# Ledger of designs, part 6: miniprotein binders against q56y42

Target 1, 350 residues: q56y42
Amino acid sequence: CSNNTSNITTFKPLKLPLFWPWQKVKMGPLSVSPMGFGTWAWGNQLLWGYQTSMDDQLQQAFELALENGINLFDTADSYGTGRLNGQSERLLGKFIKESQGLKGKQNEVVVATKFAAYPWRLTSGQFVNACRASLDRLQIDQLGIGQLHWSTASYAPLQELVLWDGLVQMYEKGLVRAVGVSNYGPQQLVKIHDYLKTRGVPLCSAQVQFSLLSMGKEQLEIKSICDELGIRLISYSPLGLGMLTGKYSSSKLPTGPRSLLFRQILPGLEPLLLALSEIAKKRGKTMPQVAINWCICKGTVPIPGIKSVRHVEDNLGALGWKLTNDEQLQLEYAAKESPKSMIQNIFQTR
Below, E stands for the ipSAE of ESMFold2; O stands for the ipSAE of OpenDDE; V2 stands for 0.75 times the mean of E and O plus 0.25 times the DockQ between their complexes.

## First folded at step 3 (miniprotein)

Design Ca (at its last look DockQ between E and O 0.70; V2 from the best seeds 0.00; counts 0 for: pae O 4.2 > 1.5, pTM O .794 < .8)
Fold by ESMFold2, look of step 4:
Structure Ca (fold): chain B 350 residues (1-350), chain A 98 residues (1-98)
Amino acid sequence: as target 1 above (350 residues)
Amino acid sequence: SPEEVLRLAEYLFEWIREALRRGDLEAVRLLLEFLRELVELILEEAREKGNPEAIELMERFREIFERLVEALERGDEEAFRRLLEELRELAEEIRRAL
């Protein structure tokens, strides 16, 4: 033990990489971090209370993610409320452009965005123009992944075929490095995969709600199809909008819009929350880290949201380790014991 | 095409109710933004044609819509459902006035 404090101030612990290069995952022609971050809250005044005064904090959170090896960021042209429509893309583009960590290598960030199936997007040219508008807001020349945000098959099947052709054109014109879909059910997923394959356009990703609160029969079927066809599943809402954090209970609900969902699902979730807590304690992790790690262990790429520097710091702790098979089964069994789960997105097809 | 736009709005009310029942908050947000855009399109056309009855009904719609959004922001499901039904009924009145 030294009595000289200068020895203490000169000692610096070895900083190991968060994950090794071979731990990146393939997503079509892309190599992405095993976890990405979602930007749903950026510009969302209605559900998340966004104010422009938050931008500096969001930028710091973005930089922290980059510094720790995250290269996948997911957004959408529909993210933002009211006058802030498209603001999520604008903020992401600004942060990429201003980043010192990306100096001279902005192209190494894999930007995934989604193009809403708005009823006025009725030609493939209009859908391609939506992609060009996203590129303009992002201030980049090419997307990593261009995604159709949901299928119109259930209510406008002729529109869907036009949107599929639009995805092909985006790829062929070099506007995107790869294409993907979001909120596609098992039947439609196989159909678009076959459609794109005959056109020489690989479907690299399928983004759906997938978590310990959303792993029912249909979601597992989608996962199985993804595994079979070489499509990477991107898990959105991996923490069930916060229900898997341990901060809430049936007697301690959040305020605001999330209370509507939490009142429906959180009662009776105690077996799952207990299993998460026990594993988290045993592993020296937090409950969010365990829930996100579970998604990674299933071979998906989860995209928890960026809300604050502290939130990103915690979520990064989901990387660099894996739940044992027994721990995964324990969580899955506890999840099945819970009386309620999150149902898939209303736009998700069969 | 205000009749076509209002036809789409009828589907939106049903989808908003179902999305809320599921707790699908992003879908609720997205559908509310669709509804807001439809309202503005109809209001713009009513002003262009000089239809004061339709303009008045659309202004009432906008007022109730903002109360609906506020109910969601505070997590008041009962108020949200009540205001959504008021909007659905008002949309039918607007359709008949156009």
Scores: ipSAE 0.555, ipTM 0.796, lowest interface PAE 2.0, mean pLDDT 87
Fold by OpenDDE base, look of step 4:
Structure Ca (fold): chain B 350 residues (1-350), chain A 98 residues (1-98)
Amino acid sequence: as target 1 above (350 residues)
Amino acid sequence: SPEEVLRLAEYLFEWIREALRRGDLEAVRLLLEFLRELVELILEEAREKGNPEAIELMERFREIFERLVEALERGDEEAFRRLLEELRELAEEIRRAL
């Protein structure tokens, strides 16, 4: 009696999509995942401790995101410390190119980069050249979204007009599929929208700090303007630099630069952290997943930073479910009871 | 102009202080990266002009800037604030020397 042990080929469980195709978010002509990933940690030595030995881990994190239907990746031409300037774009371009084995999903990747408003970028042509340099680092022919990284209105208003014309020119040249801005306040956001509209260029996105720690009057006004003008709000720092993770308390501060900041801000965040913890427990989710899900429920596209496979896995858990309106209101109430030590972005113009 | 770049550096210092006050470490980072690039530009221009005093001041600026970054990395706010003021004073010396 020959015991034919049938090798049951363990079929890899079909990873069900974390979101439905109709849950993709429109950004002008583009269709993106309900969440993107930020790549600021890629090449940043000063604050993220980037080392080239991490590149394989970052690639695995990127591939895991792409496998799970994330197609929005945010970067900037200024990302990378010193000689590693542009490293984030170089790595992203490499990873996109090497991911060709990932079932043709490469063509679905939307790269959103931000062009720094450097003082030497004095002509629209120089700003278009910055876009070309990003395309070269990314090894692609067209960007998804070209973004102005910040407004110069407060210190160089003449330069800002030149940079806006640079956005028009890069769009007209087909170097970008869409145009966006970052760190624009409500008044300046309206001005650039109107300026671009008169030139037939749609403003597709506004990237601002938006989280349970950054939902003040100004952020709500920016959101209202975005909703009215058909601009998609991209929310950066959805976790408030990690304060919304529940890893830290007044008795357990982070090591390094965040320790001082967290020592000042964590006192009084107890109501918000408690509400996050309670909802997280009820949902069988983590506090970060609840905080990211809140940003999605508010109609924004959050772009949490990724440094590892674990961070991708944790952040992906924010998808496939929604907070109820009551849970959103509970979080927003708890956030309002927390002292107004809301980190306002300094680059955010009025 | 070097003068315009230095005026921008003064704004950057005020913005970095305001970032720190607000706890906007993301803004602090962007401003520091921007300040670094400004310093590299001024240093390159000073080298091209062959101004030895400006080169020395800019090398000193770079050294203090590296220490400022290290203080930030350590989470030493007191050292960071002190070094930020030293950089501001040095930027004003550079402005007077150019």
Scores: ipSAE 0.030, ipTM 0.413, lowest interface PAE 4.2, mean pLDDT 86
Fold by ESMFold2-Fast, scan of step 3:
Structure Ca (fold): chain B 350 residues (1-350), chain A 98 residues (1-98)
Amino acid sequence: as target 1 above (350 residues)
Amino acid sequence: SPEEVLRLAEYLFEWIREALRRGDLEAVRLLLEFLRELVELILEEAREKGNPEAIELMERFREIFERLVEALERGDEEAFRRLLEELRELAEEIRRAL
C-alpha cells in the first residue's frame, strides 16, 4: 500500500570522541563497545572465592553492563574451578538467555570465548567440536569471536597447525563470526595472520595482558602490528588484578592467592599509584576508571572482570571522557619509574 | 599411556613453579586443573585394569592435591611449595608402579 509523504527532516546526531558506549569500535566484522567485560571470576572459587549464592548479584551486574551499552563479554571454556567443565560459559549463557534487557535480542551481544590448547586436542575436528561444546554451554547458535587461548608453537608445533585449521573450519562453517588469538607474541601473531589470510580468513582480534603494569616492549610491538594489520587488541587484566585500584598496600593485602602476587609487586608501584591518584582527583574519577581509560586511549578494548554490581558501576565511569596526551604521558612515565611491573603470561609467545 | 601421561605431569610441575614465580595466578589455576584431569584419567584406568598399587597411590595423590589447592586458596606459599614437591615425588612413585 502507498503511504503519505512527509517533509520531516532529521539531523545526524553529533558524535563526540569520548568513548561513549554507543560509539562502537570495529573488530573485524563486529561493532563492539569501547570497553567490554571478562567473566574470569565466574565460577572461580579458588582465586576469587566464587559461590553459587553470588549468581544473582553476577546476573544483576551483567544486566547493568547491558543497560549501559556494553555488548562485548569475554569468557573461556577453561574458566571456572572443579574440573574443566565450562562453568563460566554456562553462567554467561544462562544470563543471556534469561535477560529481560535483551528480550529476544540475544544475538546483539558479542560473545568472545577462548578455546584452550589442551594437550588432548590433537585434531582440527576436536577443536571444531570444542567450539560446538561452547555454543551448547552458552546456548547460542553463533559466537561473535572464537579465539585460540594460547599458542603451542614453543612446545608442540605440530598441534599449533591443527588448532589453526580448527579456527579456519569454525569460520567456514559459520560457527563464529570472527576468529582471534590470545597470548600471541609479535612473531607468532604475524605468522597466524598470514596463514589465515592464505585460507581466506581474516584475523580479527589479539588478546594480551596490557595495562599500565604491563606495557613492556613486546606489548607495544604487538599493538603496532595490530594497527598495521587491522587487528583489534583486547587488553586483559587492565587493573592488574586490583593493584591499580588504590585499595591495597603492603599493610592491606587482599585475602587469598592474590596476596602472593601483591606482596611481590605492590611495594614497587608507588610512583604509578601516586600519578593515578593525582589524575583521578583532578578529573573527579576513580583510579580504576583512569587506568581503564588509559587502555582505551591506546586504541585497545579492555575487558575488566565482572565481580560485583559495585565494580561494574565503577568501571562504567571509565567511559564518556578521555585522558589528554599529557596525562597519558604522565602515567606512562610514572609506570617506567616504578621498580615493579607484572610479568607476561607464561603462555605468551615470541 | 598412563606412564606417558605422568611424564606430561612432570612438565606441569615445572610450569606451575614458573607461573607462580611470575605471579600468573590464572595459569597456576589452569595447570592445577590440567593435573586434576590427568589424575582422574589415570585413576579411572587403574580401577578398570585392577591395579591396586596404582589405585592406592593415585588416591593419595588426589588427597595431597586437594591440600595443595587449599594452600593456594589461603595464600600459603610455603605450604603450596612443600605440597607441590610431595606431589612430584609421588608422581615418580606412581610411574614406577605402572
Scores: ipSAE 0.531, ipTM 0.782, lowest interface PAE 2.4, mean pLDDT 86
ESMFold2 (binder alone), look of step 4: mean pLDDT 80; pTM 0.752

Design Cb
Fold by ESMFold2-Fast, scan of step 3:
Structure Cb (fold): chain B 350 residues (1-350), chain A 98 residues (1-98)
Amino acid sequence: as target 1 above (350 residues)
Amino acid sequence: SPEEVLRKAEELFEEIREALRRGDLEAVRELLERLRELVERILEEAREKGNPEAIELMELFRYIFEWLVEALERGDEEAFRLLLEFLRELAELIRRAL
């Protein structure tokens, strides 16, 4: 293993044994890659411009991730816009089943899906059935992580207890290896941890918006609670919908609805984008690689989205190295000096 | 009907813009609460009719609506205006899906 392997680990597929051994992280009973991938864009026509013609390239991107040691893939039963509802799980399931790289070892992939807290899911049995429906779409017998997609505490607290009982039953029935939550704040995180503990179920993961654009008091408190309780934080939107890539400006906007947000927010990110660019150039890395590496350095597991083979190739270069403490502080200071940041997700609880 | 409810939403968007222009933040908050109630009624109609496209667009509307409220409370007028425009466009997509 050598000091000049960044390009090899970033742009060349790895086979076992790994060329550069980045260490896997413990997530409850699971051992996962330090970065996973999210599939929110798969089947999403509104925000991400999904078309079924993209499926072949998404499959190639998935295989590239597997070849380079990525074993964590995040999806949700709500992913897929309109008539494509459930499409993200269906595509992920198809890719796992058809994978030439797995060669019958499909169970080595850690699938993390999220179950929506839909208002009609009013019994623990209905929530367990949501898990079974996801398993059916994914064509697998057991999930790595079954997650509650958001808390109902602020508007339907009695429903939340029912959903928590559903998570307990999924675990007890062996439908999931571990359970997690998404968009839970510090107060609710402690409450669910304690509730699950009384039922003999460990809380494995907490998925929240966490990036250089999302370093508010809430994110830092959630990270602190996760560390105290032995919960792994899964950081979603580690690139801020693409704003931290350095690819966009007022003259080069993304397609679709994101362009509306970028027009107003992106100019307010100049101090952060300059700091990212400077560190990236110094390190021989890309801005997305630096932004993702920052999340890993904070002890989180980021799940950037899979959109193309090129996207996966680039994100893989976030592995196998670490930002110094001084570089991390430089980025954090630049983020605080930037007049704009990401807006907190609506389902983020106290 | 769902179409009448969506037409009322379009009227509320314009009332919100006008209240914001005159700096009447209390009126903005009252109008946002009315918009929220309206959206929840549309979501119930979509669920009852079993229209999955409308349901997903409504859920997205609800997500972005809360970000709109967050932006208002933070005093981020630029983010508020952007999200309000996004919601208006999304309401039109919901209307077509129903």
Scores: ipSAE 0.006, ipTM 0.346, lowest interface PAE 9.8, mean pLDDT 82

Design Cc
Fold by ESMFold2-Fast, scan of step 3:
Structure Cc (fold): chain B 350 residues (1-350), chain A 98 residues (1-98)
Amino acid sequence: as target 1 above (350 residues)
Amino acid sequence: SPEEVLRKAEELFEEIREALRRGDLEAVRYLLFRLRWLVYLILLEAREKGNPEAIELMERFREIFERLVEALERGDEEAFRRLLEELRELAEEIRRAL
């Protein structure tokens, strides 16, 4: 084989990373697998068609991820629609607690949750209480990463400082091992990093939309800042809500509201989808595996969604190999040539 | 560097010819698209740096490349071989212009 997959020892010990799950990457004080998984679909009836009858399959998918060395799972206190609000955290907590593979080692799982910047969260104490509520739903004593879900800088700047103080208090009280942010643009990312540093709190992670469909100037600037400041970029929607899977066309759209977005974007993705398909064929891989591997090659930690055992099994095939620099350039140029891309998250700041 | 990318483009022309000789049309198609993206990347960078020839060269490359892919899809071997040589000559012109 052309890839190196093991340590080589002669006169000089060598580690040759090919993104195997056991080749952990540093994320602040944490050691995480090169790919994690997101749980946005868990409890989301509107966008993802969640039903409670899916819970057994989701638990099996979670166990499969653990068995294959995945230790990073991302959730949020706002995940779950309507009466199922908080359901994602409840399910993840249940799966961790009941895991046969984790008996006595529940603390080896890195749980990253996100706290919504709701307009009624007006004190740092309320934000710490949001963290305590998440810990209760997750049935754990400490989070790996506590994250602010979005910035309020553009509409409630005084609230943002209060929320930042809440993150500081969570860290100081030992409720979280590390703190992070989500949907922060380059300017706000630097500001919160500096603020937290004055309080003795390192900023561990920045979670943003990042994929072959979402690598505009702002994403590249955020990545550059992350590299400079020692922050790990967690890339969400690495498959563009499913558009990069090769599964959909104008005659075969997903169910639900995603179909409206797909109708607008899919017709403009032919160059990118062709490039993904050809590289996948050449490598004996799937299009999702190539798209995820690209995110890892860029130094990010992607968190594709856990939707089924089959999806987790496929996504695990993104690990253990690496795209060449030429293949990465081919994909990047094909993406630039494609006339459409993902819309920027409305909560992402400057 | 631009010189390294252009050298890889030259290597791709030879790989395309070898794939064609063995009748591996899927490999030919894959290598053609790799070639296009490498060349376009260089031309886009030249355009951003204000090179006045970059736009014209990019349009000419696109035109020949599209005809080349169409010839491959039609199974028109004579047209394919002629257009591949035209594209190689244009790639060499691009290398000299940059």
Scores: ipSAE 0.000, ipTM 0.165, lowest interface PAE 16.5, mean pLDDT 82

Design Cd
Fold by ESMFold2-Fast, scan of step 3:
Structure Cd (fold): chain B 350 residues (1-350), chain A 98 residues (1-98)
Amino acid sequence: as target 1 above (350 residues)
Amino acid sequence: SPEEVLRKAEELFEEIREALRRGDLEAVRELLERLRELVERILEEAREKGNPEAILLMYRFRWIFFRLVYALERGDEEAFRRLLEELRELAEEIRRAL
C-alpha cells in the first residue's frame, strides 16, 4: 500500500499504469497481479536445496506476497523431488488454507497448476483425474488455471489430442476457470488455440522461458502470437535461475547443480550484468527488480520463485514503476552483445 | 551405412560423458544436438524404406531425449547420466532393429 496520497486528500488521484499490484491485468476470464510467484523450489531437494525446516519461512513469504496484492501463484503436479513429488502443491494448499490474511476468502487466490504429460496419461479421463488429484493436494475445489506442462506433439501426437480433450473436460466440469499451456512453441500454440476455440474453451495463458537471457526469435514469435490471439504470456525463469540477480560471480557460485551451469554461462553475461547494474543504480532499484520490470514492460506476467521472505520483499520492488523505452532498448542491446544465453527448454515445441 | 552411423553415435555418447565430467555444458549441448540429428536421420531413412518399427523407435528416442535435456536444464546430473545410458541402450536396440 502506498502512503504517498495521505498528504493530499483533495488532489485528484494520478492514474498511471505503473504496474502496481492492484492494477490487475486480464488473463482470459481472470484478473491477476502484474507479477505472480512460482513455487518450483518448494520440495526440490536437488536443484534448490529444499528442506522441510524451510516451510515456516516459505509460509511467511507467501503471506507477505498476499499482503502486498499478489494473487497469482504457479505450481505443478510434478514439483518436488523423489518422495516429495507433489510437495509444492501440498505446501501451497496448506498455506492458502491456513492463511490468516485471507480469513475465509481463500478463493481470492488464483492458483495455476501444470499437469505433466506422463506417458501413462493415455485417456482424457486420466488427465481429468490428474486435475482432481491436484485439487485434492491443494485442498481447493477449483483452479484458476489448469495447464498442460508440455506438448507431446514431437513424440506422441495421438496422446496430445487426448490431453487437449482432458483440458476441455476440466473446463466443462468447472474444475478450472481457464486453461493454459507451458513450453508450447509458435506452431503448436496456434493449433491448440484453434482446437480449444472450436470447443468453446478459452486458452488464457502460454507459459514459456522468457527473460533477458531468453529473448531469441522463438520467444519473440510466441509473444507476437499471444498478442494476436489474446493469450497472456507467463514468463518463467525471469531471473535466469538467479544469474541476473548480481549475487553471483566466478568466485561466488550457488551450491548444488546450478554451479555447473553458472560456471559455463556467467562469464558471458558481463555486458548484460553491467547494463542491469547501471540502470538499477540510476533508478534506486536492485538488478532483479529491473530484470522483472523488463518482463512486465514486454507485456508478460513473470513468476519469479518464492525462496525466502527477502526474495519476496525484493521482487515486490519490481512493481510500482516502469522502465523507459530507452532503458528497455539498452538492456536488450546488452543482452544481444552478451555471448551466452539460456538454452531453450527441450519440451518447448515448434 | 546405418552400422557406421550408429558407431559414430556410440562415440558421441562417450564424448558427452567426457564433456560433462569437465563441466563443459556448451559442448554437452552441441554433442546432444549432433546425436539427435544422427539418430533421427537414420530412423527417417528406415521409415522411408518401409521399416514398420521406425516411427515407434523415433517416438521412444524423442521421449528419452526430451527427458535427458530437461535433466540437463534442471542441473540433475544423476538423472542425466541414467537417461544418457537409457538412450545409449535404445540406440543399440535401433541398430538391431534396422
Scores: ipSAE 0.000, ipTM 0.224, lowest interface PAE 19.1, mean pLDDT 83

Design Ce
Fold by ESMFold2-Fast, scan of step 3:
Structure Ce (fold): chain B 350 residues (1-350), chain A 98 residues (1-98)
Amino acid sequence: as target 1 above (350 residues)
Amino acid sequence: SPEEVLLKAYWLFFLIRLALRRGDLEAVRELLERLRELVERILEEAREKGNPEAIELMERFREIFERLVEALERGDEEAFRRLLEELRELAEEIRRAL
């Protein structure tokens, strides 16, 4: 028998994206990946043990994130300790500029930076100049999101209005595509939203501590307000500074300042850590992947920290799948049964 | 048997559609790899039986499967759904040929 299809054909290897284009998350005028990455550790010698010898690995981790469709990177003008102040922005800017993967499409990266509410930033012009300084360090012409790092409402309310006017001017001058806030509580979030709306500026994002360790009444109220007002919640510390990784126990604490916090909180997390471990084993996933996936399932955009290539590889495994409603409830009830949770950030407002 | 293998293919088509609706792309990838393995087994059985028409149908399946993969890489869900249905229809033709 003759066979006109005698040529041997093979199937092409499957290369599925970690998320579809329509699974990108709307943040005002921006379209971002369902998970971003934070750069708090970059240049932080005291808390995270940063060394300049790490820069090559951090660049590799950044490229891996880009290769897998991640387009949201969060930084701050205050990131970097001592003489390395601003180093996080400088490294991110360098990595974007040098990226072979972007090939002249550097504007496809959404850079979200945060401007510190320093006591000496007393004019809107000074705050606009903080934005320009960040653009210089990042070596870009426009930010995706310009964020106020924390509220001064509780101790310097007149300064806060000046900083809000600074955000308005950044937007009006085209220095940022969108504006956001960090560490704003429910009351203050509504106030800034309404203020900015009066000036024709939409509030696109609210970055707050949100995780299975940080899902108290305040976080849930912030999420509800964000949903109502069309604000996207960016969840920082989605792994609780590492407590949700399963890497640590009462007998295996991290070195450095985190060990003090872990000693107080970690022993009280047994029900939550057991639930995370059980779901991770059932799903063939890691505990960090489950914890991050939970944040995504809640409609937030988590920004776990880039510390190494291995951290990015692991965190990327949080994409492309979803926890069931029953698994989400199991984790939430286990968190409620845990006698300890994360303390609120000292800059978190009402 | 060819009937049992094709029944498994039909269930994989159903599960792939369900996973796609849920946005579970990792499950879609795993199910597509299982579908690829199943199709290779059907092709081997067609070769063993010496059925030229079945071999021709399997080559058409590989061509549609390749277009399915390209649709996924482009993020074209509509094209993916259409091509998945074409594969299901072709699997039915293969069943009738065997």
Scores: ipSAE 0.000, ipTM 0.322, lowest interface PAE 14.0, mean pLDDT 83

Design Cf
Fold by ESMFold2-Fast, scan of step 3:
Structure Cf (fold): chain B 350 residues (1-350), chain A 98 residues (1-98)
Amino acid sequence: as target 1 above (350 residues)
Amino acid sequence: SPEEVLRKAEELFEEIREALRRGDLEAVRELLERLRELVERILEEAREKGNPEAIELMERFREIFERLVEALERGDEEAFLYLLWELLFLALEIRRAL
């Protein structure tokens, strides 16, 4: 008799509202904020004009992100230029260690770093040592995610298996909680997933260029594979290096080498930029917030770059709301109508 | 001689690294253009001499160099720095083959 009904009111404790107006997402064994932050600009003099005088503002931006529930920070052992190579990991490690907001809970931050497939990293032991070097620079005992920065399949296929064995050993030794890959195409993504699975190592994340400027056939196929295999797609360059912000035009280009790319692509983005602007105004949001929110709506975890406190404040407004299906379609259609898009990353595999 | 031309390539690589450390992107671009001209001259000399090992290594160098220029044009600093290191190691291999 499953028809027992009662008209009496039962008082039970009210479920506390979420501290954040959004829910964390699963990424392998990890629970992460639906948006993380990338640190590519930290120590990058060539592309982003980094100077050490910026460190105080970067630390403030990091603290603001933590204060607003962000727990995923992406870096790489190759981030930083010239003698500042590895500077991104050193800065992130310093900020985590010094954070009063964490108050001894430094391990609540999910650090995702990427290990470069440098031509001199020819043994699994060397790759494990690369992980140890990153841990030293970050001043932590364990990474949230240890990632292979790119595949060598297209030019050094024998090296790739060695690097995969390195990832297995990092996981088995407890140096990383999860393993991931970056710039892996559909074919290689399936191959590494199966390789790791037979060795008892789950593939947690696949980081690829993914945005309204980078939703080509390969990105969509990677997304489909990720969904099928339980891998979380981390979307890098969700703002197209700044092209989707609405701040740039033919008369107002960014400084440095990005201006070369912007001269080529930006004039062909008018339909997309107009659609982003219209939806942003309708929603009382900014164009970057709409572009980031679109990535989240697609089930990815975007990692926009931390460059300033203002950028973090703006990007945080991408959380706590969702684009409708109609708004998503409007943006996707406008992107298809735009004659130009981002060029595929050179390390992106099949 | 091919040895002198390769030594000149190594000098240009060092100048590129120094320009990168300074953040002098205009100098980087100028030096890459000079490196492109040098690579094409080396490849032509290797073809004239009929050295198949040197030709193969130089063609690989040219392919990686084109990818390097593409990375710079795209603003992909990570790809640019990695490819620059690949070219340095390959230049050493070419020198050994000559």
Scores: ipSAE 0.008, ipTM 0.419, lowest interface PAE 8.8, mean pLDDT 82

